Miniprotein binders against q96jn8r1131to1294. Designs and how they scored, part 100

Target 1, 164 residues: q96jn8r1131to1294
Amino acid sequence: TLEFLENHGKNILLSNGNRTATRVASYNQGIVVINQPLVPQLLVQVRIDFLNRQWTSSLVLGVITCAPERLNFPASACALKRAAWLLRGRGVFHNGLKICEKFGPNLDTCPEGTILGLRLDSSGGLHLHVNGVDQGVAVPDVPQPCHALVDLYGQCEQVTIVNP

## First folded at step 10 (miniprotein)

Design ce18
Fold by ESMFold2-Fast, scan of step 10:
Structure ce18 (fold): chain B 164 residues (1-164), chain A 82 residues (1-82)
Amino acid sequence: as target 1 above (164 residues)
Amino acid sequence: SEEEKRIEELLEKIKELLEEAKRLAEEGDPEKAKELLFEAIRLIRELLEIARKLGNEELLKLARELLYEAYEILKEVEEKLK
């Protein structure tokens, strides 16, 4: 059963059997991680439930290759300098370094109800899915084990894990 | 084959972009070098996908080596832009 880990950013409240994450303050401290490693057959999906349009940028998602259960999360996912592959806006980031300017749709403009998915292919390529549509390989050859991460940053104040 | 032609085109363009990016980084145009590196990484990602679909282990290894090279150049460029 997919759930968000109890180890999460300071501003997160988990509900709905740890399947819904709500950021209850500010714009940051909103990192959550899925409780199971992202293995090649697993599609992890979250739905954007609530956007606060007082903020400009929105959620970040991706993977980390370090153990998340006791990790001390920074204020934002993009501050992770080790073992992090992230999608933000249209960019792809590795350990804080932008490695692609334009990949997929702009995550800062996805409306409420959008379902975002992460999946590894058989070669370790990380795929982004948007409303069921595979956007292609964002990150090739992600080391395993890795864990799916969502940063409820800026506009995005609530997400819920949804099954395929 | 059509796939072989595409692989050759990608490898030639990737090589050109990485070499030009290195020269620009050394000659004092790190912003332009960064743009070329992003283009190279985009093409390398396409090459990786083709290698995976073909089950070509040698091409997959080569594409990963090119990706690592691009990242190393990009780190050097970003340091110059600080």
Scores: ipSAE 0.000, ipTM 0.262, lowest interface PAE 15.2, mean pLDDT 85

Design ce19
Fold by ESMFold2-Fast, scan of step 10:
Structure ce19 (fold): chain B 164 residues (1-164), chain A 82 residues (1-82)
Amino acid sequence: as target 1 above (164 residues)
Amino acid sequence: SEEEKRIEELLEKIKELLEEAKRLAEEGDPEKAKELLFEAIRLIRELMEIARKLGNEELLKLARELLYEAYEILKEVEEKLK
């Protein structure tokens, strides 16, 4: 039942019943959002399908607390200055502010086949899962409702939603 | 209890780090202030996890207030580092 929203970055093509997102041009304009709010107990997972080594940085993953259905997405998730908590490289960012320098693995170096997951705990803590392993609480107090976001930035040109 | 002792240690250290970070931000060492703020945020995250495990709503509220205080100081520091 989980799908990417039809509202997405300009370089995205959705396929596979809106469960696969492909960035078809450049390195940016690749933001996609899951079609259901991220509620406690819901584990949203995406698999990295294709990496283009022409680029140096890669996928950004996180949540937004604004309504995504009509949002005018910026060129990259890093440009979101409002209502965004993002995991990029080794950092955790709130509205462009780095709030943690080293959390979990470096997202810029995850290989093809890596499965990345987002989950809220019962207290609003945002967890990152990597290949089924809970990395812990990246953000301790996410306002609700919130929506899972993936930015197919740089190297990451394709992801697919996978069930737990 | 061991948990109560850890909470007291965390609260004391968090408050020390936030006060020192604010002082350094005001006195012109924003790089050092940022280091202390990252450490404070790490300890606040630990405090929030303990509060959740204990079901301690008062402690969770306090930890949340400390977290947002840290974010405000960090925002000020980052503006100075541009």
Scores: ipSAE 0.011, ipTM 0.450, lowest interface PAE 9.0, mean pLDDT 86

Design ce2
Fold by ESMFold2-Fast, scan of step 10:
Formats: structure tokens, sequence, C-alpha cells
Structure ce2 (fold): chain B 164 residues (1-164), chain A 82 residues (1-82)
């Protein structure tokens, strides 16, 4: 059973058996991590429940390769160091550096109801799925073990884990 | 000679980009090094796709080695950019 870890950003409230994450204040401090390592072929999916259009940018998705249960999370996922591989807007970021432009759809414009998924293929390639459609390999050969991470940044105030 | 040509093109270009990025990082142009690294990683992704379609284990190993090299250069660039 997939859940969000109890270690999370300070503006997060978990509910629905730790399957729903809500950012209750501001625009940041909204990082959540899935409770199990992202093993090959496991598809982790979250649905965007709530968008606050007071803000302009939106959620970030990715993986982290360090132990998340003891992390002191920064204000945003983009401030994470060497252990993070992130999708933000249309970019792919590693270690705070942009390593790809124009991958997949623009995450800042996904509407409420969008289902976003992360999956590793058998070769360790990280895939993004949008409403069931595989966008391809965003990051090849991600180090393992790794954990799926969602940053409820800006517009995105609530996500819920959904089964495939 | 279809996929073989593309593999050769990718390998040559990736190696050129990584060598130039490393040189630029060492010589104090980390912003330019990042541009070349972005392109190298894009081409390495294509190499992984081809290797996987062909079931070519040696090519997958080579693609992983090139990716590791790219990330070593990224680490050096990060230190220069502070």
Amino acid sequence: as target 1 above (164 residues)
Amino acid sequence: SEEEKRIEELLEKIKELLEEAKRLAEEGDPEKALELLFEAIRLIRELFEIARKLGNEELLKLARELLYEAYEILKEVEEKLK
C-alpha cells in the first residue's frame, strides 16, 4: 500500500490514510515522499486535486536517492542537492542544474484532475506518465534505491495517490 | 547500415560534447559547459533507447558509462557555479 511518509515539508497536512497531501499555507514547504522505494515497473501515480491560481508555477515531480525519513527538507525541491532528479515546468533538473529542456508537457499548466505518474523501466530509466500516457525517458539510469517525490509548490495545494 | 550509422554518430558527438564540456568547466566557462552537458545527456538518452530496442548489453553498458562521465562533469560545474 502506497502512502506519503510522515516526514514531509512543514506546510503539509496528510489525510485519507496518508494518501492525500494538502499544503495548508503559503506557496512552498510542500515536499512529500512516497513510503516505498520506486522499484522497476512500479507505477506511482498522484492526482492533482486543488489548484490555487493566486500562484503562477505549480508542482514538481521526481526522485530522491538518499534516505527520505531523516531529511531536513528545503523550502522547495529545486534546492535539493546531488541526490535529486526533478521535473519542473518542462525542464529536467539534477543537482540544482537543468539537464534537459522541453520534456513532456508543461507541469505548470496541468489542470485539476490530471494524473501524473512516475515509473522506472527495467534499465533504470525514469518515465513520466500523464493521464496514462508514457512521455518517455526523462532520466536514464537513475541510481537505486530511489523514492518518488512530489513538491506541492505554487498553484498545487493538494494531491492524492491513486492506483493504476 | 541504418541503426549502426546512428549509433556511430551519437557516440562521436557525445564524446566530443563531454570532452569540450570538461575543458570549459576546467577553464572557467561553466555556463557554456552546462549547455554542452544538456546536449550530451539528450543524445545519451537516445543512445539508451536504441540500445534497449536492439537488446545490446554492451551498448547499454557504454551509455551508462557516458552518463556517469556526464554527471562527474556536472559535479565539477556545480562547484564552479557555487
Scores: ipSAE 0.000, ipTM 0.277, lowest interface PAE 12.7, mean pLDDT 84

Design ce20
Fold by ESMFold2-Fast, scan of step 10:
Structure ce20 (fold): chain B 164 residues (1-164), chain A 82 residues (1-82)
Amino acid sequence: as target 1 above (164 residues)
Amino acid sequence: SEEEKRIEELLEKIKELLEEAKRLAEEGDPEKAKELLFEAIRLIRELFKIARKLGNEELLKLARELLYEAYEILKEVEEKLK
């Protein structure tokens, strides 16, 4: 059973058996991590439940290759300078370095109800899924083990883990 | 084959872009270096797609080496653009 880890950003409240994450303050301090490693073929999906449009940018998705249970999270996932691959807006970032300018849809414009998924293929490629549609390989080579991460940044104030 | 020719063309272009980006980064044009690095990374992604389709482990290893070389140069470029 997939859940969000109890180690999370300071503004997060977990509910629904740790399957729903709500950011209860500000626009940041909203990082959550899935409780199981992202092994090949496992599809981890979250649904955007609530958007606050007073903010301009929105959620960030990705993976980290460090152990998340005791990690001291920064205010924003994009401030992670170690062992992180992240999708933000249309960009792909590795340890804060923008490595692709235009991949998939703009995450800053996905509406409430959008289901976003992360999956590793058998060769270590990280795929983004949007509403059940594979967008292709966002990151061509991710070391193992790795863990799926969601940053409830800006507009995105609530997400829920959903099964395929 | 057409496939082998495509791989050779990609490798040649990737290596040219990485060498030129490194030169431009050292000689004071980090903005242009960054443009070339993004193009190199795009071509390296294509190389990964071909390597996976073929199950070619040697090509996959080479694509990884080129990818991380591009990341190292990009990191140096971003430091200069601060």
Scores: ipSAE 0.318, ipTM 0.695, lowest interface PAE 3.3, mean pLDDT 87

Design ce21
Fold by ESMFold2-Fast, scan of step 10:
Structure ce21 (fold): chain B 164 residues (1-164), chain A 82 residues (1-82)
Amino acid sequence: as target 1 above (164 residues)
Amino acid sequence: SEEEKRIEELLEKIKELLEEAKRLAEEGDPEKAKELLFEAIRLIRELFRIARKLGNEELLKLARELLYEAYEILKEVEEKLK
């Protein structure tokens, strides 16, 4: 079954059999990574459980191509300058470079209960799913192997892995 | 074929946009260069979609090369906009 890795940002507490991640302090240091590589057609989904509206921006999700088991995570996913493809707000970012300005819904405004999904298609295209709806290809060609990442940044203080 | 014509049209437009973006970045209009690069990336995504539909490995390789060329120019543009 899908779980969050025990290696995570320092403000994260894992519970519910490592399927729930809670950020217990501040607004950052909230990166978690799924325990299996994101192989084609595997749909990884997380539900937003709790939003703290004290903060302005919200969660980031995407993929990294470096090995996550022993990685020293930066304070935020947006600080990753190598081997990262991230969705933040309506933007798509590659190694900190914004490569698309308006993709899918604004992740900073998704309410509690929203289910966000990542899936690779057979050609290595990274898809975002929102509440079961495929938003299309956010990144057309992700190198393999890659690993699904969620950054519980800002408003987003808790997410839970949900099965399709 | 109609698909071959579409691919040729996309490739010519992508090439034009990348060349113009690089020129504008070098000549001191990085904001306009960025606009053209986003348009080029949009067309490259369409090229990936067609390549996937056709199972055309050579076109996938070409689309990947164009995508990373666009990323390199965009990186240079963002550096100038700091």
Scores: ipSAE 0.348, ipTM 0.737, lowest interface PAE 3.0, mean pLDDT 88

Design ce22
Fold by ESMFold2-Fast, scan of step 10:
Structure ce22 (fold): chain B 164 residues (1-164), chain A 82 residues (1-82)
Amino acid sequence: as target 1 above (164 residues)
Amino acid sequence: SEEEKRIEELLEKIKELLEEAKRLAEEGDPEKAKELLFEAIRLIRELFQIARKLGNEELLKLARELLYEAYEILKEVEEKLK
C-alpha cells in the first residue's frame, strides 16, 4: 500500500497509517515522499486537507530520482539542486531551473478538498492530475527509478494519500 | 506519412529555436532566449508523445538529447539573468 516514508521533513507528523502528513510548525520543513517508486501506470494522489491562509504560497509536488529513505531534506523542495523535478505555482522546475512558466492550474490557489495526482506515462513523461483530470505532460522525460514528493509548504498544512 | 511529416517539421523548428536561443543568450537578449527555449521544450514534449505512440525508441533517444540540450542552454540563460 502507498504510504509516506518515515524519513521526512522535521516539521512533519505522520498519522492514519502513514497516509496523512501534517506540518505542525512554521511554513517549511514539510517534505514527504511516497514509500515506493513512481512506476508507469501508478497514479499517486493526495488530497489537500487543511490550508492556513496566513501564508502566501502553497504546496509543491514533484519527483526525485535519488534514494529518499536516508536523504537529508532541505527546508523546502525548491532548495533541491540535483535529481528533482517540481511543480510550484504554475511553474515547472528541474533542479531549481524553471523549465515551464504556465503549466496547469496555479497550485497556490487550489482549495481544501482538491485531489492532486502524479503519474508517469509509458515514455517517462510526468503528468499532473487535478480532481481526476489529466493536465498533460509537465515533464517530458523523468529518469527511473523516481519517487513522488510533496512539500507541505506555506498554506498547505495537511495532505492525505487517496486511492484512485 | 502524416506522422513523418510532423516529425520533420518539429525537428526543423526545434533546431531553429535552440540555435536562435544560443545566439540571443550570447548576444544580450536572455529574456527572448528564454521564451524560445520554453517554446522548444513545448515542441519537444510533442515529439515525445509521437515517439511514444509509434514505439520509436530512436526518436525517444533523439527527443531526450534535444531536451537536455535545451536545459543546458536554459541554465546558461538563467545565470545571465541573475
Scores: ipSAE 0.370, ipTM 0.739, lowest interface PAE 2.9, mean pLDDT 88

Design ce23
Fold by ESMFold2-Fast, scan of step 10:
Structure ce23 (fold): chain B 164 residues (1-164), chain A 82 residues (1-82)
Amino acid sequence: as target 1 above (164 residues)
Amino acid sequence: SEEEKRIEELLEKIKELLEEAKRLAEEGDPEKAKELLFEAIRLIRELFYIARKLGNEELLKLARELLYEAYEILKEVEEKLK
């Protein structure tokens, strides 16, 4: 059973058996991490439940390879400079370095109801899924163990883990 | 094989792109260097795909080495673009 870890950004409230994350203040401090390592064949999916369009940027999705249970999260995922592979807007970032400029849809424009997924293939390639459609390999070689991370940044104020 | 030929083509082109990107960065054209690095990374992704399809462990190791070399050059280029 997939759940968000109790260690999360300070503005997060977990509900629905730790399957729903709500950012209850501001635009930042909204990082959540899935409770199980992202092992090959596991598809982790979240649905965008609520967007506050007073903000411009939206959620960030990705993986971290450090142990998340006691990690001191920065205000936003984009501030992670170690052990992080992130998708923001149309970019793919490794430890703050943009390694791809145009991958998949623009995450800043995905509407409420969009289901975003992360999956490792058998070879360690990280895939993004959007509404069930595999967007391809965003990162070719993610070290293991790694954990799926969602940053409820800006517009995105609520997500819920959904099963395939 | 056709795949063996493609691997040779990819390796030669990746090496050329990385060398040219280093040269351009050093000579004061970091924007063009960045374009070449993104092209190299794209070709390295193809190399990973072929290596995994073939189960070629040595090629996987080489692809990983080339990928992180490209990341290091890209980091230096981005620092120059600030």
Scores: ipSAE 0.392, ipTM 0.751, lowest interface PAE 2.7, mean pLDDT 88

Design ce24
Fold by ESMFold2-Fast, scan of step 10:
Structure ce24 (fold): chain B 164 residues (1-164), chain A 82 residues (1-82)
Amino acid sequence: as target 1 above (164 residues)
Amino acid sequence: SEEEKRIEELLEKIKELLEEAKRLAEEGDPEKAKELLFEAIRLIRELFTIARKLGNEELLKLARELLYEAYEILKEVEEKLK
């Protein structure tokens, strides 16, 4: 079964059999990674459980191509300058470089209950799914192996892995 | 064929956008260069879609090369915008 890795940002508490991640302090140090590589056709989904509107930005989703089990995570996923493809707001970022300005919905405005998914197609294209709807190819060519990452940044204080 | 014609159109337009973006970045219009690079990346994404549909490994390799060329130019542009 899909679970969050026990290596995570220092403000994270895992519960519900490591399927729920809660950020218990501040606005950062909230990176979690799925325990299995994102192989083609595997759909990894998380539900936004709780938003704290004290903060202005919200969660970041993406993939990393480095091994996550012993990685020393930065305070935010956006500080990753190597081996990262991230969706933040409406932007798509590769190692801190914005490579697309307006892709999918604005992640900073997704309400509680939204289900966000990541999937690789058979050709290595990374897809974003929102409430079961494929938004298309966010990143056309992701190296393998890669791992799905969620940064519980800002407003987003809790997510839960949801089966398709 | 329709797909071969579209590939030729995409390659020519991508090439033009990348060359113009390099020129604008060098000549002091990095904001315009950035706009052209985002358009080039959009067209490169379409190239990937066509290459995958056709199972054309040579075109996939070329699309990947163009994508990383665009990323490199974009990185240089962002450095000039700081």
Scores: ipSAE 0.350, ipTM 0.743, lowest interface PAE 3.1, mean pLDDT 88

Design ce25
Fold by ESMFold2-Fast, scan of step 10:
Structure ce25 (fold): chain B 164 residues (1-164), chain A 82 residues (1-82)
Amino acid sequence: as target 1 above (164 residues)
Amino acid sequence: SEEEKRIEELLEKIKELLEEAKRLAEEGDPEKAKELLFEAIRLIRELFEIAKKLGNEELLKLARELLYEAYEILKEVEEKLK
């Protein structure tokens, strides 16, 4: 069963059998990671449950290729300088380097109830799914093993893992 | 085939864009270099799709090499834009 790992950002509280992550303070320290590797064809999905419009930026979504169980998470996923492929706003980032300016919808404007998904295709291409719709390949060749990561940054204060 | 022709077009344009981006980064136009690098990466993504479709291991390796070359040039450009 898909769950968020017990190792997470310090402002996170896990509930609902570790399937719901809530950021209980501030705007950062909200990184969570899925408990099993993102293998080809596995679709990992989270629903945005609660947005606080006090903040301007929102959820960051992506993968890391380092082992997450004992990782000391930075305050923000965007501070990861190694082993990270992230979707933020409309940008795609590799280890802090913006590699694509406009991909998919703007993650900073997705409303409550939006379901965001990550999937690897058979060639290691990372796909973003939005409300069941494949947005295409964000990253063409992700090394394996990799792990799905969600950063409950800024506006996004709660997400829940949902099944396809 | 159509795919063979497209691969040839992609490789030619990708290499042209990477060479020009590197030159512009060295000559003091890092903003333009960055634009060309994003274009190159977009074309490299298409090359990966074709390589996968054909099961062409050599093309996949070449696409990966071109991608990481683009990333290294982007990193240099980012440093110049500080």
Scores: ipSAE 0.357, ipTM 0.753, lowest interface PAE 3.1, mean pLDDT 88

Design ce26
Fold by ESMFold2-Fast, scan of step 10:
Structure ce26 (fold): chain B 164 residues (1-164), chain A 82 residues (1-82)
Amino acid sequence: as target 1 above (164 residues)
Amino acid sequence: SEEEKRIEELLEKIKELLEEAKRLAEEGDPEKAKELLFEAIRLIRELFEIARELGNEELLKLARELLYEAYEILKEVEEKLK
């Protein structure tokens, strides 16, 4: 069963059998990681449950290729400078370097109820799914093993893992 | 074949874009270099798709090498834009 790891950002509270993550304070310190590696064909999905429109930017999602169980997470995923591939707004980032200016929908404007998915294809391509629709390859070559990461940043205060 | 011709055309264009981006970065136009690098990366993503569809491991390896070359140039460009 897919769950969020107990190692997470300090403002996170896990509930619903570790399948729901809530950021209970501020706008940052909201990184969560899925409990098992993202293997080819596995579709990991989260639903946006609650948005606080006091903030302007919203959630970030992607993968890390380092072991997450004992990581000291930074305040935001954007501060990860090693082993990270992230989708933020419309951009794709590798270790803080923007490698694509416009990919998929703007994550800062996805409404409550949106289901976001990450999947590896057989060649290591990372796909973004939005409400069941494959947006294509966001990152063409992700080293394995890798782990799905969600940063409940800014507006996004709650997500829940959902099954297909 | 049409596929082989498309691959050759993609490779030529990717290499041209990477060379031009490198030149522009060295000559003091990192903003334009960055634009060309994003276009190169887009074409490299297309090359990955073709390699996957064909199951061509040599082409997949080449696409990966080109991708990381583009990342290295992009990193140099971003340092200059600081």
Scores: ipSAE 0.013, ipTM 0.519, lowest interface PAE 7.6, mean pLDDT 87

Design ce27
Fold by ESMFold2-Fast, scan of step 10:
Structure ce27 (fold): chain B 164 residues (1-164), chain A 82 residues (1-82)
Amino acid sequence: as target 1 above (164 residues)
Amino acid sequence: SEEEKRIEELLEKIKELLEEAKRLAEEGDPEKAKELLFEAIRLIRELFEIARKLGNKELLKLARELLYEAYEILKEVEEKLK
């Protein structure tokens, strides 16, 4: 069912039936996208499997509204200038613009084993879940269709899709 | 009702913050403008929550319009802060 798309960043290796993504080089080129649109009430969850403390920042997650099967991914999700809503550190970003300064926990400090989730509510609000706890609405109005994206940036070198 | 009163209060505050942010951006205080824009966005998020609770489609549309207006002003402010 839920798995990462075969179209991904250049440094990604998929394993475990395309449910585990590993960044095998450098600190970037680590974008992966879930194979199904994020429809209301679908909870997409990933577990942080491995952190490399050599780097200072960590994973980014969020949604994109363009078709992921045809995308040439940039080196970093932060470079997406169109159709992207991203959570990085404690910030919420829309197409590179910081639209919220302090939302949820600092993603740069989440330890290995943390389970991060994305879910749309019935009104198009994007929720972040951390270890099963709804952090609230990170983005109040996401256009549809949209697709869940994880950028294995910096410290985060491996994530695995987790069932509810 | 209490919700109706809160909606009126939020709309007034949001409009005041957006107007003041535009003025400060024009007068060369983009850092203060940015602070006011983040406060406006916070209040707009509350407006979305009320709209959802009430199932009020027109209020959701208005909140969306205000949100994207705030984003456009914020984008211009960020350019000035480069």
Scores: ipSAE 0.448, ipTM 0.772, lowest interface PAE 2.3, mean pLDDT 88

Design ce28
Fold by ESMFold2-Fast, scan of step 10:
Structure ce28 (fold): chain B 164 residues (1-164), chain A 82 residues (1-82)
Amino acid sequence: as target 1 above (164 residues)
Amino acid sequence: SEEEKRIEELLEKIKELLEEAKRLAEEGDPEKAKELLFEAIRLIRELFEIARKLGNSELLKLARELLYEAYEILKEVEEKLK
C-alpha cells in the first residue's frame, strides 16, 4: 500500500492508484514523496519507466526529515537547504553540501527499467539498492522520522512504485 | 580484538585528517582540505559499519560527532571555494 503523497511538485500527475508519477512539463517541479515514513527495514523501490533524452541530468533520490504533507516544494530537490539527504549523479548531498563524490552507479545514466530502492538499516544507515543489489550505506546516520523522496528531474519523466 | 585495534587506527587517522584539513582551510589550501575531508568521511563511514556490527552505542555517538565535525569543516571549505 505504498503510494506517492498528493502533495507533490506542480508538474506531477499521479496515476495507477498514486503508484505512478509522471512529470508532464519542463524538466523540474517533479518532486514526489512516499506516503509512509521510511522505517527501518522497509524497502521502498521505484522503477524508471520513461527517459526523455532532451535533458542531460536525471532523477534524484533520497530522504527528508521534515513533514512532507504540507511542504512547499522547491523547483528541484537540490534546492532543499534543510533536512535533506540526496543522491544525484554519483554524489551524496546533505542540505546542498556534497558529502561524497562517488557512491554507487551514476544515476544520470541508469536506463529505463532500472529499479532503485531506499532502505534504512537498524542503526539509521541509508542504503541504496539498484536492481535488487545493495550498494551499501550512502548516508551513515539519518535522523528519524524520515520520508523517501524522488525528484523526477531532467531525463526522468516517469517512475512507478514496485513491491519488493 | 581485531575490531578494537581497527577502531583505534581509524580514530587516530580520522583525527589527524580533520586537524590537517582544518589547518589547510585556514592557511589557504581549500582544495587539499576538501580531499582530506572526503578521506576522513570515508573512514568515518567504516567506523559506523564497525559500530553497527558491534552494537556499540558509544562508538555510534562518537562516529556521529566526527561526521558532523567533518561536515562543518567541509562547509567552511566550500564557502572559500565560491
Scores: ipSAE 0.298, ipTM 0.709, lowest interface PAE 3.5, mean pLDDT 88

Design ce29
Fold by ESMFold2-Fast, scan of step 10:
Structure ce29 (fold): chain B 164 residues (1-164), chain A 82 residues (1-82)
Amino acid sequence: as target 1 above (164 residues)
Amino acid sequence: SEEEKRIEELLEKIKELLEEAKRLAEEGDPEKAKELLFEAIRLIRELFEIARKLGNEELYKLARELLYEAYEILKEVEEKLK
């Protein structure tokens, strides 16, 4: 069963059997990580539950290749300078370096109810799925093992893991 | 084949873009270097897709090498832009 790890950003509250993450304060300190490695064939999906539109940017999602169980998370995922591949807005980032300017839909404008998915293909390509639609390969060659990460940043105050 | 021709076109263009980006980064035009690097990365992504479709392990390794070369140059460019 997929759950968010109990190691998470300090503004996160987990509920619903650790399948719902809520950011209860501010706009940051909202990183959560899925409890199982993202292996090929596994589709990890989260639904955007609540958006606070006073903020300009929204959630970030992606993968990390370091062990997450004892990781001291920074205030935002984009401050991770090692072992991270992240989707923010329309950009793709590797360890804080923007490696693609325009990929998939703008994550800052996805409405409540949007289901976002991450999946590895057999060659280690990281795919983004939006409402069941494969957006293609965001990152072509992710080292394994890796773990799916969601940063409830800015507008995004709540997400829930949903089954495929 | 059409795919062999496309691979040759991609490799030639990627190498040109990476060399020009490195030159521009050294000569003080990091904004243009960044644009060329994003174009190179886009073409390298296409190389990965062709390698995957053909099951060509050597092409996949080459695409990986080119990708990380592009990342290294991009990192140098971003450091200059700070």
Scores: ipSAE 0.370, ipTM 0.751, lowest interface PAE 2.9, mean pLDDT 88

Design ce3
Fold by ESMFold2-Fast, scan of step 10:
Structure ce3 (fold): chain B 164 residues (1-164), chain A 82 residues (1-82)
Amino acid sequence: as target 1 above (164 residues)
Amino acid sequence: SEEEKRIEELLEKIKELLEEAKRLAEEGDPEKAYELLFEAIRLIRELFEIARKLGNEELLKLARELLYEAYEILKEVEEKLK
């Protein structure tokens, strides 16, 4: 069963059997990680439950290749160094530097109810799925093991893990 | 074939961009190095797409090697852009 890890950003509260993450303060300190490695063909999905339009930017998601259980998370996922591939807005970032522009929909504008998915293909490519639609390969190759990460940044104050 | 010609063009251009980006990163022009790396990675992404479409394992391996070479140069650039 997929759950968010108990190790998370300090503004996060987990509920619903650790399947729902709520950011209860501010706009940052909202990183959560899925409890098992993202293995090929496993589709990890989260639904955007609540958006606070007070903030400009929104949800960041992607993968990290470091062990997450005791990681001291930075305030924002984009501050992660060395071991992170992240989707923010329409960009793909590696260790804080943009490596792809104009990928998929703008994550800053996805409405409540949007289901975002991450999946590795058999060649190690990381795919983004939006409402069941494969957006293509966001990251051509991800080292293994890797872990799916969601940063409830800015507008996005709640997400829930959803199954097919 | 048209695909073989495109692969050859991509490989030549990627290697040129990576060599120049590495030189610029070493010489202290990290902003220019980043511009070239971004372009190299864009072309490497295209190479991955062709390799996946063809099911060409050797090309996939080569694309991966080029990608991780680009990531090593990006690491140097990131440190210098701080």
Scores: ipSAE 0.676, ipTM 0.865, lowest interface PAE 1.4, mean pLDDT 90

